# VH-VL binders against q0aze0: the designs that were tried, part 342

Target 1, 268 residues: q0aze0
Amino acid sequence: MKIILVNNRFKENTEKKAQEIAGQLSALNVEVIIDNGLDEPYAGTVDFIMVLGGDGTMLRAARRYGQRAIPVLGVNMGTVGFLSNIEINELAEYLPLILREEYSLEARMMLEVAVFQQQSLLTRVFCLNELLLRSNSPRMLSFALEISGQKLEPYRGDGLIVSTTTGSTAYSLSAGGPIADPQLDAFIVTPVASHIINKRPLVVSPEREISLHLLEEREAIIGIDGQIKMDFGAENRVLIKRAPHPLLMVNLKAKPFFTSIDRSLQRQ
Short names: E, the ipSAE of ESMFold2; O, the ipSAE of OpenDDE; V2, 0.75 times the mean of E and O plus 0.25 times the DockQ between their complexes.

## First folded at step 14 (VH-VL)

Design BB91 (framework fv_ragifilimab)
Fold by ESMFold2-Fast, scan of step 14:
Structure BB91 (fold): chain C 268 residues (1-268), chain A 122 residues (1-122), chain B 113 residues (1-113)
Amino acid sequence: as target 1 above (268 residues)
Amino acid sequence: QVQLVQSGAEVKKPGASVKVSCKGSGYTFTRYYMYWVRQAPGQGLEWIGVINPDSGGTTYNQKFKDRATMTVDKSISTAYMELSRLRSDDTAVYYCARGHEYETYLDYFDLWGQGTLVTVSS
Amino acid sequence: DIVMTQSPDSLAVSLGERATINCKSSQSVLYDYDNKNYLTWYQQKPGQPPKLLIYWASYRESGVPDRFSGSGSGTDFTLTISSLQAEDVAVYHCQQYYSTPLTFGQGTKLEIK
């Protein structure tokens, strides 16, 4: 068995813990690859990915490995979040189940994002939570949204979020988007401070394609999962569709999504 | 070893074109963005542009847009930067540099070529 | 365009003394969504390409000595060398990668007194 341990090298405690866990797994004849973000994603065949850290580390793992159909387990290191299944102090208890492949998998849709500079493809990336288009100056954006060839009335405002259902509790929530069951597949399109009062969040089939471009020369930014940032101008266009493969999240322990989000909202 | 190796020094007359090459090795060439930067003698660094080595997609500094052309040959892991209609003030060391993060546009540079001196004189 | 301004243009410091180099951007290079400053410091010795020292304003590149540190946020950034050594003689450049065109400061030449 070959396992990738993904950790955040900028958090000293998670790096030390990754080394400790790697030693424990090696003692059980498990081959371990540590991914702390310094090198390319491991290109070989692996059986399992264990993510040590918070939601940010999971988003990084999903971007690097999410399209490979490999089971991914989030192990919480004390950071509050929604993408972990077990706590670090529970790992020893669940390790035998992991090694015997005695767990269920939850499929989480991902976005495929392609950004063009005029007619040339500038970048193509995958993400778990969202793409954010936002103004980078005090000036309002004017932009076009097209859904599967259907051109909507122009948007005016600070920006737009195109989110997965997993991302519904991330930036989309802060912008007034709906809370979605992460087991549903859908795009959530949430305006950011729209000048047009009738622009509402949209829930869109994951089979549709979404495109965005600016209608006026403005300073704007595209952000992807809070980890990739690109400047975005009138010469740019972005195309968003469902990624070919979902992220396969490991479920070792029941996690009551609705009661968890309800408690979080009471504290906001 | 991960490295970028550039072509040798060039001497050109005003009005000519120069094409500098940059060969990557020790990493997956098509997965990291390639940037071009120049430095005139005794001056600071000046960004020319960036290319996605997989797609060939480019973004140029407006100052160089009408004279610079960036291309890649994936079969030999080599990027090229051609600058046309050379002027005496184009005399500089030209560098290629690689972004740090896998598949990330708009990044910092952790790997630089050794530089190519281009001298433009009559 | 984001204009990067370094100060001083040149600096002479005695061995073992602290060297401080400043970099100012004409607009913020802090991205509030990820809370990162898109600011980098490079060291350049004569006849060599620049070498990465600091990225995201304060993170030290692997293999760079502990005496090098970066600080600051938004528009004002500082590179500090706590105990100058002879091999630190170089030109230091700050760079923003917040937006295109990518821009560099004019450079600060560091010399031994």
Scores: ipSAE 0.765, ipTM 0.886, lowest interface PAE 1.3, mean pLDDT 90
Fold by OpenDDE, second read of step 15:
Structure BB91 (fold): chain C 268 residues (1-268), chain A 122 residues (1-122), chain B 113 residues (1-113)
Amino acid sequence: as target 1 above (268 residues)
Amino acid sequence: QVQLVQSGAEVKKPGASVKVSCKGSGYTFTRYYMYWVRQAPGQGLEWIGVINPDSGGTTYNQKFKDRATMTVDKSISTAYMELSRLRSDDTAVYYCARGHEYETYLDYFDLWGQGTLVTVSS
Amino acid sequence: DIVMTQSPDSLAVSLGERATINCKSSQSVLYDYDNKNYLTWYQQKPGQPPKLLIYWASYRESGVPDRFSGSGSGTDFTLTISSLQAEDVAVYHCQQYYSTPLTFGQGTKLEIK
């Protein structure tokens, strides 16, 4: 068996723990690759991905490895989040199940985000939570939203979020988007501080295609999962589709989504 | 105005410790990674480490792992770098530098402090 | 560690002429995921901190004059000043941010001939 341990390079405690776990796994004749996010993703085949840390680390892991159809386990290290399945202190207990591949998988839809300069592809990214378009200045943006060729009325506001159902509990929620069942496949399109008060979040079929572009010469920013940032101008277009692959999240421990979210909201 | 302001020059003896401060202003301090870089006289730049001002998470250059300690005080938007067991070859200008917003792994720097000269001499 | 080597160490160029500084990495800093070179150029004037000029090998930072340009890919990179100005006298540094530890070139001192 070969396992990738994914941790956050900016969290020293996760580095130490990754080394510790690597040692333990090696003692069990498991080959281990540690990925702290600096180098290119490991190109070799692996059987399992273990993410050490919070939601941010999981998002990065999803972008790096989600296309490979490899089981991904979130191991929380004392942070609040929605993407981890077990706690770090539970890892020893569940390790035998991991090694025996006795777990269930939950498929989570990812976004395929393509950014263009005129007709040229600048970048293509798969992400688990959302794409954010926002102004890079105190001024509002004017931008066009198109869904499956249907042009909506121009948006004017601070920005727009296109999120997966997984991402519904992330930035989209803060912007007033609905909480979505992660077992659903759908886009959630949430306006950010829209000038039009009646602009409501949209729940869109994963079969549809979403495109965005600016209607004026203005500097904007695209954010992906809150971790990737790139400039976005009038010459750029963004196209969003359902990724051809879901992230395969490992379920070792029952984690009731709705009770968890309810509890989390009450604490805020 | 977006800026990083560092503490003043230091003169230390070998074996001593020095703690340099870096105060950020004009931006959200916790939203940008803070890097430390030094430059010996007439030499190139050398990376010391990085800290997440929000979480306090750190990554050090292995060369400085045992001697450098980076910390932050979020309440006053200030980052600190302490270097212990100083040697003469630690004489350098020490810089704090701002990385990119959010958790982007783009480790280049668009904002620098003015630098702090640390002189280590007997 | 990725070693960055600049050439030359020092360069004198006449005003209005082209200045060329090279930077070589011991291994490729091209990231296949986004097809970008994780290479940066800084300008440092005496008594000042470095100033960001170029990132991703060829992207000019806001406010940087058009006469500055970056080129190259993989392991070989070049900073070009198309027409040297008096204010361009400085030390120039290349830096890779492909992997840790972050490493810089030794610097190139650019003077007016």
Scores: ipSAE 0.000, ipTM 0.470, lowest interface PAE 12.4, mean pLDDT 90

Design BB92 (framework fv_ragifilimab; at its last look DockQ between E and O 0.92; V2 from the best seeds 0.77)
Fold by OpenDDE, second read of step 15:
Structure BB92 (fold): chain C 268 residues (1-268), chain A 122 residues (1-122), chain B 113 residues (1-113)
Amino acid sequence: as target 1 above (268 residues)
Amino acid sequence: QVQLVQSGAEVKKPGASVKVSCKGSGYTFTSYYMYWVRQAPGQGLEWIGVINPDSGGTTYNQKFKDRATMTVDKSISTAYMELSRLRSDDTAVYYCARGHEYETYLDYFDLWGQGTLVTVSS
Amino acid sequence: DIVMTQSPDSLAVSLGERATINCKSSQSVLYDYDNKNYLTWYQQKPGQPPKLLIYWASYRESGVPDRFSGSGSGTDFTLTISSLQAEDVAVYHCQQYYSTPLTFGQGTKLEIK
């Protein structure tokens, strides 16, 4: 068996833990690759991915490895989040199950985000949570939203979020989007501070395509999963599709989503 | 080893064009953005543009948008930067540089070519 | 465009002493979403290309001695060499990658006094 341990190089505790776990796994004749984000994603074949940290680390891991159809386990290290399945202190207990491949998988839809400069593809990214279009100034944006060739009325506001159901509990939620069942595949299109007070979020079929472009010469920002930043101007277009492959999240421990979200909301 | 190797020095007359090459090795060429930066003698660094070596997608500094053309030949892991309508103030060392991250073109550069001196003189 | 301004243009420091180079951006290069400063420092020796020194304002590139440190946030940044060594003689450049066009400071020439 070959396992990738994904951690965050900027969090020393995760680095130390990765090394410790690597040693333990090696003692069990498991080949281990540590990915702390310093290098390009490991290109070799692997059987399992273990993410050490919080939601942010999981998002990065999803972008790096999600298209490879490898089981991904989130191991929480003392943070609050929705993407981890077990706690670090539980790892020893569940390690035998991992090694025997006795776990269930949950497929989570990802986004395929393509950013164009005029007619040329500038960047393509797969992401687990969301794409954010946001103004880079105190001024509102004017932008066009098109869904499967249907042009909606121009949007005016601070921006727009296109999220997966997984991402519904992330920035989309803060912007007033609905909470979605992670077992459902759908796009959630949430306006950010629209000048139209009653502009409602849209729940869109994953079979559809979403396109965005600015209607005026303004400077904007594209944000992906809260970690990737790109400029977005009048010469740019965004095309959003369902990624061809879902993220395969490992379920070792039952974690009721709706109970968790209810608890989280009460804390805020 | 991971490296970028650029073409040799060029001497051009005003109004001419120059095409500088940059060959990447030791890494996945198509996975990282390639940037072009120049440095006039005794001056600071100036960003020219960036290209996605896989898709060929580009974005330029507006200052060079009408004169600079970036291309790639993936088969030989080589990037090209052509600058037309050369002027004396285009005299500089031109560098290709690799972005550290592959997810965004808003990046810093962790790998540089050795530089190509382009001299424009009548 | 974000204008990067370094100070001073040139600096002479005795061996073993502290060297301080400042870099100011015309607007903030702190991204509120990830709370990172999109600022990097390069070291350039004569006849050589720039070499990555510091990224995200305060993180050292692998192989960079610990006497080098980056600090600051928002619009004001500082590169510090705690104890200047002979091999540290170079031009130092700051760069923002918060938005296009990517821009650099004018450079600071560091010499031994």
Scores: ipSAE 0.802, ipTM 0.916, lowest interface PAE 0.7, mean pLDDT 94
Fold by ESMFold2-Fast, scan of step 14:
Structure BB92 (fold): chain C 268 residues (1-268), chain A 122 residues (1-122), chain B 113 residues (1-113)
Amino acid sequence: as target 1 above (268 residues)
Amino acid sequence: QVQLVQSGAEVKKPGASVKVSCKGSGYTFTSYYMYWVRQAPGQGLEWIGVINPDSGGTTYNQKFKDRATMTVDKSISTAYMELSRLRSDDTAVYYCARGHEYETYLDYFDLWGQGTLVTVSS
Amino acid sequence: DIVMTQSPDSLAVSLGERATINCKSSQSVLYDYDNKNYLTWYQQKPGQPPKLLIYWASYRESGVPDRFSGSGSGTDFTLTISSLQAEDVAVYHCQQYYSTPLTFGQGTKLEIK
């Protein structure tokens, strides 16, 4: 068995714990590859991916490895989150089940984002939560949204979010989007401070293709999962569609989505 | 053994073109963005542009967009930067550099070529 | 375009003393969603390419000695060398990667007093 341990290069305690866990797994005849984020993703074949950290580390792991159809387990390192399944102090208890492949999988859809400079493909990334288009200045954006060849009336506002259902509780929620069951497959399109007050969040089929471009020269940015930044000007176009593979999340322990989000919202 | 190796020094007359090469080794060439930066003698660094080696997609500094052309040959892990209509103030050391992040071109450079001196004069 | 300005243009410091180099951006390079400053520092010795020292304003590149540190946020940044060694004589450059065009400061030449 070959396992990738993903950790955060900037969290010293997480790095030490990853080395410790790698030693324990090696003693059990498991080959371990440590990915601390410093280099490109490991290119070889693996059987399982264990993510040590909070939701941010899981988002990074999903972008790096989510398209490989390999089981991914989130192991929380003390930060409360929605994407981990077990706590680090529970790992020893669940490790035998992991090694015997005694767990269920939840499929979580991902986005494929392609950013073009004129006709050339500048960037292609996958993401688990969302793409954010926003102004990088106090000036409002004017931009075009096209859904599967259907051109909507122009948008005017601070931006737009295109989210997965997993991302419905992330930035889309803050912008007024709906809370979606992450087991549903759908895109959620949420306007950010729209000048047109009648523009509402849209919930559309995951088979739709979404295209965005600016109608006026403005300073704008594209953000991915709150972690990646790209420029977006009038010469740019972005194409968003369902990623070829969902992220396969390991479920070892019951984690009720609705009661978890309900408690989180009551505490805000 | 991770390195970027550039072509040798060039001497050109005003109005000519120069094409500098940059060969990557010891890493997956298509996984990282490649940047071109120049430095005139005794001056600071100036960014020319970036290319995605996998797709060939490019973004240029507006100052260079009508004269600079960046390309890649993936089969030999080599990037090229051609600068046309050379002027005497194009005299500089030209560097290729590898970005650190594979997911964005808004990046810093963790690996640099040795530099190629291009002298425009005569 | 974001303009990067370094100060001083040149600095002479005795061995073992603290050296500080400043870098100012014409607009904020702090991204509010990830809370990171898109700023980096390079060291360049005569006849050599620049070498990465600090990224994300304060994170030290692997293999860079602990005496190098970066600080600051938004528009004002500092590179500090806590105890100057002979090998630290170089030109130091700051760079922003918040937006294109990517831009550098003019450089600060550090010499032994």
Scores: ipSAE 0.810, ipTM 0.899, lowest interface PAE 1.0, mean pLDDT 91
Fold by ESMFold2, look of step 16:
Structure BB92 (fold): chain C 268 residues (1-268), chain A 122 residues (1-122), chain B 113 residues (1-113)
Amino acid sequence: as target 1 above (268 residues)
Amino acid sequence: QVQLVQSGAEVKKPGASVKVSCKGSGYTFTSYYMYWVRQAPGQGLEWIGVINPDSGGTTYNQKFKDRATMTVDKSISTAYMELSRLRSDDTAVYYCARGHEYETYLDYFDLWGQGTLVTVSS
Amino acid sequence: DIVMTQSPDSLAVSLGERATINCKSSQSVLYDYDNKNYLTWYQQKPGQPPKLLIYWASYRESGVPDRFSGSGSGTDFTLTISSLQAEDVAVYHCQQYYSTPLTFGQGTKLEIK
């Protein structure tokens, strides 16, 4: 059995713990690949991915491995977020089930984001929470949103968020979007500080394609999961689709979404 | 060995073109953005542009957009930068460099080629 | 375009003493969503390509000696060599990667006094 152990190099506790866990697993004849973000994603055959850390580390793991249809377990090492399943102190209890592959899976929709310069593909990135388009100056953006070729009236404001339902509790929520059940597949399109009163958040079928481009020359930024930054200008457009594969999240321990929503949000 | 190896020095006359090559080895060539930077006599480093080796997509410094062309040949893990209508002030060392990040071109460079001196004179 | 200005253009420092090089950007290179400064430092010895020293303003690249450190935020950044060694004679460059075009400071030549 071969597993990837994902940690965050910049958090001191996760590096030491990752090394400890890798040693324990190696003693059980489990091959362990540690991914702390320094190297290319491991490309070989892997049975399981274990993420040590909070939601930020899970977001990186999802972008690197989410399209490979491999079970991914979030192991919390601090503040409880929306993407962990068990606590680090519980790992020994659940390890036998992990090794025997006795767990259920929950699928979480991802975005595929393609940014073009003119007509040429410059960047393709996968995303678990959201794409943010926002102004890179005090000035408002004027931009076009197209949904499956249908052009909406122009937007004016600070920007726009296109999120998954998993991302509905992230930046989309702060911008006035709805909390969505993560078991639903949908795009949530949330304006950021729109000067057009009638521009409300939209919930859109995952089968649609969403396109964005600027209508005036302005400096803008594309942000992905709050972690990846790109320029966005008059020569660019972005196309957003449902990613080919969902993230397969391992479920070992019940985590009722609705009864704990307020507690989880307060911990943000 | 992870490395970038560039073509040799060139001497050109004004009005000509030059094409500099950069071969990457020891890593997955199509996974990292490739950058071109030049340095005229003295210290100034000047960014020319960036290419996505997988898609061929490019973004140029506007100063060079009408004279520079960046391309790749994925089959031999080689990037090229061609500069046309050369002038004497194009005399410089031309570097290729690799970004550290897979997911964006807004990046710093963790690997540099050895440089290619291009001299433009009558 | 973000203009990067280094000071001084040239600096002479005695062996074992502290060397300090400044880099100033014409606008902030701090991204408020990830709280990172998109600023790096390179070392360049004669006849060689630049070599990465510091990224994200303050993180030392693997294999770079502890005497090198980076500091600053927003528009003002500093590279410090705490105890100058003979092999530190080089030109030092800052670079921003907050937006394209990617831009460099003009360079600072460090010499032994």
Scores: ipSAE 0.739, ipTM 0.877, lowest interface PAE 1.4, mean pLDDT 90
ESMFold2 (binder alone), look of step 16: mean pLDDT 95; pTM 0.962
OpenDDE, look of step 16: ipSAE 0.700; ipTM 0.893

Design BB93 (framework fv_ragifilimab)
Fold by OpenDDE, second read of step 15:
Formats: structure tokens, C-alpha cells, sequence
Structure BB93 (fold): chain C 268 residues (1-268), chain A 122 residues (1-122), chain B 113 residues (1-113)
């Protein structure tokens, strides 16, 4: 068995833990690759991915490895989040199940985000949470939203979020988007501070395509999963589709989503 | 080893064009953005543009948009930068550089070519 | 465009002494989502390409000696060499990668006094 341990190079505690776990796994004749984000993703074949940290680390891991159809386990290290399945202190208990491949998988839809410079593809990214378009100035944006060839009325506001159901509890939620069942595949299109007070979020079929472009010469930013930043101007267009492959999240321990989110909301 | 190797020095007359090559090795060439940066003698660094080696997608510094053309030949892991309508103030060392991250072109550079001196003189 | 301004243009420091180079951006290069400063420092020796020293304003690249450190946030950044060594003689460049066009400072030439 070969396992990738994904941690955050900027969090020293995760690095130390990764080394410790690597030693433990090696003692069990498991080959271990540590990915702290400094190098390119490991290109070799692996059987399992273990993410050490919080939601941010999981998002990065999803972008790096999600297209490879490898089971991904989130191991929380004392943070609050929605993407981890077990706690670091539980790892020893569940390790035998991991090694025997006795776990269930939950497929989570990812986004395929393509950013164009005129007619040329500049970048393509698969992401687990969301694509954000927002103004890079105090001024509002004017932008066009098209869904499967249907052109909506021009939007004016600070921006727009296109999120997966997984991402519904992330920035989309803060912008007033609905909480979605992560077992449901759908796009959530949430306006950010629209000039139309009653502009409502849209729940869109994963079979549809979403395109965005600016209607005026403004400086904007594309954000992906709250981690990737790109410039977005009048010459750019973004196309969003369902990624061809979902992220396969490992479920070792039952984690009731709705009771968890309810508890989380009461704390905020 | 991971490296970028550029073509040799060029001497051109004003109005001519120059095409500099940059060959990547030791890494997956198509996974990382390739940047072009130049440095005039005794001056600072100036960004020319960036290309996605996989898709061929480009974005240029507005200053060079009408004169610079970046291309790639994936089959030989080589990037090209052509600068036309050369003038004396285009005299500089031209560098290709690799972005550290593959997810965004807003990046710093962790790998540089050795540089190509382009001299423009009548 | 974000204008990067370094100070001083040139600096002479005695061996073993502290060297300080400043870099100022015309607008903030701090990203509010990840709370990171999109600022990097390079070292360039004569006849060589720039070499990466510091990224995200304060993180040392692998292989960079501990005497090098980066600090600052928003618009004001500093590269510090705690104890200058002979091999540290070079031109140092700051660069922002917060937005296009990517821009550099004018460079700071560091010499031994």
C-alpha cells in the first residue's frame, strides 16, 4: 500500500505530525509520500490520500489530486471545519480499517473552472468549493451571467459566487446562499452584494454550463476556494462546468451533516 | 536536474525581430506557467508576459502586447518569445522563468533560465 | 499598475553587520482570503539570473541561509541580512505578484563596506 500524507507547509504542527505518521506507517510496511505543498503533486500511483489539517488543506489536496479518483481522508488537527472525517487522536483507532480498505466513499462534485483570455484558454482548475468573481475596487461590477446559453439580465454588485453543494457552507453561506445537502450535485449561484436587494441565489443543475464576463472595463478578481487568486478583466471569460470526476471522500466515522451545521450556526 | 536552457546571444538592427527559445527539463513542462522577464543593462527586472505551455494561453504586459509573441512547442518542451520592431532600448538580457505554482499565473519564479543577451544597434 | 520602490538604491555594509533593504508597494499586496502578502525577494549576482530568496514576504526558499529574513505586510516590506557575509554581495529585487502586470522594484545593490 502507498499513501500520500498531505499537510500544510505553513503549519509546523502538521509537518511534525506528518513525519510521525509516516514513521508509523513505514513500520507497518506502508510506503508513504509526504506532500506539504512545496513541490509538484506526486505523479506516481497511490492507494490512499490522508489530509492532515483543516478545510483549507483539504481544498488544496482536492485541487492537486481530485481528478485521480483516489480515496481522500480528512484528519482534523484541532480546527473547525466540514471536510474532515476523523480527529488526529482517532487515527490510531481507524488505521486498521484504512489498511484493510474497510470504509465507505462519498462522491463530492467538483467544479471545472476555465478562464479565457479572449479565445485562448489561460487556465483550467478543478476545485471543491467555489469560484468567486469580485470587484478589485470599491466600485461595483457589471457582468453577464449565462446558463446553458440563456442570458440573464446583467448583474451589478460586488460579485458572484458559483459553488458546489460542498462549498455551500463556505463563502457562499456568508454571502446569503442556501445550505445544500452535500449528497446533492448542483451549482449554487450566489450574488455578492447585488444592487438589486432581492436578487436571489440560484440552484442550477450540474448538467448545465455557467459563463461569466464583464460588461465594462473594470478590474476584477477571480478567487478559487479562497486560495487561488487571478486577475479578471474585460478581455476575460470564465466557463464553469461540473468536473468530470468527483472527489472521493472517505467516511470512516459517521458525521451527521445537518446537526453539525446547525450547531455551527448557533455558535456564530 | 530541473533546469531552463535558453538560446544564445543575439545582435539585431533596429526594426528587426528576435526570437528567443527556452527549453525546460527535469519537470513536467506543460504543468507550469512560463514567464518572460527582461533586464536592461544596470536596470531592474521587467515582466513581459506569461504563457500556459499546455493550452498556449497567454497574457502580456500591455507595454509589449503589440510587439511580443509567446509560443510553445510541447513536443520538445520549448517556449519561445519573439519581439518585433526592435529598438535600441530593447537591448537587454531576456529571461525565461517558471512559476512555482501551477494553479495561477499570479506567481513568483523558482526557476530561471541563464538569460539571453539581445543587443539592438545600428 | 502596482509600483514597487526599493530603498536604498545602493547599500554598503561591513562584514558581520546587519543589512536592511526596504520595498514599498503603491498599493497593498495582502490578499484578504489567505492573509498572505504576494511579495517575493530575489538575489542576483553579476552575470547570473535572479535567485529566489523569500516568498510570501517572510518564508525562506529551501537552501537559503537563516541570516536572510523577510518581514512586513500590506505595502511595506523589509529584507534583512542579520550578519553580512562576503557571498551576499549582490543586487536584491522585490517583486509583487498580487496583480498583473507583475512588477519589480528597481533593485538594491549591496556591497561590502
Amino acid sequence: as target 1 above (268 residues)
Amino acid sequence: QVQLVQSGAEVKKPGASVKVSCKGSGYTFTDYYMYWVRQAPGQGLEWIGVINPDSGGTTYNQKFKDRATMTVDKSISTAYMELSRLRSDDTAVYYCARGHEYETYLDYFDLWGQGTLVTVSS
Amino acid sequence: DIVMTQSPDSLAVSLGERATINCKSSQSVLYDYDNKNYLTWYQQKPGQPPKLLIYWASYRESGVPDRFSGSGSGTDFTLTISSLQAEDVAVYHCQQYYSTPLTFGQGTKLEIK
Scores: ipSAE 0.764, ipTM 0.909, lowest interface PAE 0.8, mean pLDDT 94
Fold by ESMFold2-Fast, scan of step 14:
Structure BB93 (fold): chain C 268 residues (1-268), chain A 122 residues (1-122), chain B 113 residues (1-113)
Amino acid sequence: as target 1 above (268 residues)
Amino acid sequence: QVQLVQSGAEVKKPGASVKVSCKGSGYTFTDYYMYWVRQAPGQGLEWIGVINPDSGGTTYNQKFKDRATMTVDKSISTAYMELSRLRSDDTAVYYCARGHEYETYLDYFDLWGQGTLVTVSS
Amino acid sequence: DIVMTQSPDSLAVSLGERATINCKSSQSVLYDYDNKNYLTWYQQKPGQPPKLLIYWASYRESGVPDRFSGSGSGTDFTLTISSLQAEDVAVYHCQQYYSTPLTFGQGTKLEIK
């Protein structure tokens, strides 16, 4: 068995713990690859991915490895989030189940985002939460949204979010989008501070293609999962579709989504 | 050993074009963006453009858009930057550099070529 | 375009003393979505390409001595060398990668007094 341990090098505790866990796994005859985010993703075949950290580390792991159809386990390192399944102090208890492959998998859809400069493909990335288009200046954006070739009336405002259902509790929520059951596959399209009063969030089939482009020369940016930033100008076009594979999240213990989000909203 | 190796110095006449090569080794060439930066004698650094080595997609600094062409040959892990209609003020050391992030071209450079001096004189 | 301005243009510091180099951007390079400053520092010695020192405004590149540190946020950034060594004589450049075109400061030449 070969396992990738994903951690954040900029947190001393997670790097030290990753080395400790790697030693324990090696003693059990498991081959371990450590991914601390500084090098390219491991290109070889692996059986399991263990993510040590918070939601941010999980989002990075999903972009790097989510399309490989390999089980991914989120192990929380103290900061409570929505993407971890167990706490670090529980790992020793659950490790025998991991090694015997005694767990269930929850499929979470991902986005495939392609950004073009004119006709040239600049960037192609996958993401678990969302794409954000927003203005990078005091001026509002004027932009076109097409859903499966259907051209909507122009948008005017600060921007737009195209989210997975997993991302419904991330930036889309802050912009007024609905809370979605992450078991559902759907795109959630949420306007950011629209100047057109009747622009509402849309929930659309994950089989649709969404495209965006600016209608006026403006400074805008595209953000992916709150971690990747790209310029977006009038010469740019973005195409968003469902990624070929969902992220396969490991479920070792029940984590109640609705009660967790309800408590989180009460504490805001 | 991770490195970028550039072609040798060039002397060109005004109006000619120059093509500089940059060969990567010790890493997966198509996983990182490749940038071109120049430095005129005694001056600061100036960004020319970036290419995605996997797709061939490019973005240029507007100042160079009409004269610069960036290409890659994935089979030999080599990037090229061609600058046409050379002027004396194009005399500079031209560097290729590798970005750190594989998912975006808005990046810093963790690996640099040794530089190629291009001299434009009559 | 984001304009990067360094100060001073040149600086002479005695061995073992603190050196401070400043970099100012014409607009914020702090991205509020990820809370990161898109700012980096390079060291360049004569006849050599630039070498990465600091990225994301404050993170030290592997192999860079701990006497080098970066600080600041938004539009005002500082590179500090806590105890100058002879090998630190170089030109230092800041760069923003918040948006294209990617831009650099004019450089600060550091010399021993």
Scores: ipSAE 0.800, ipTM 0.895, lowest interface PAE 1.0, mean pLDDT 91

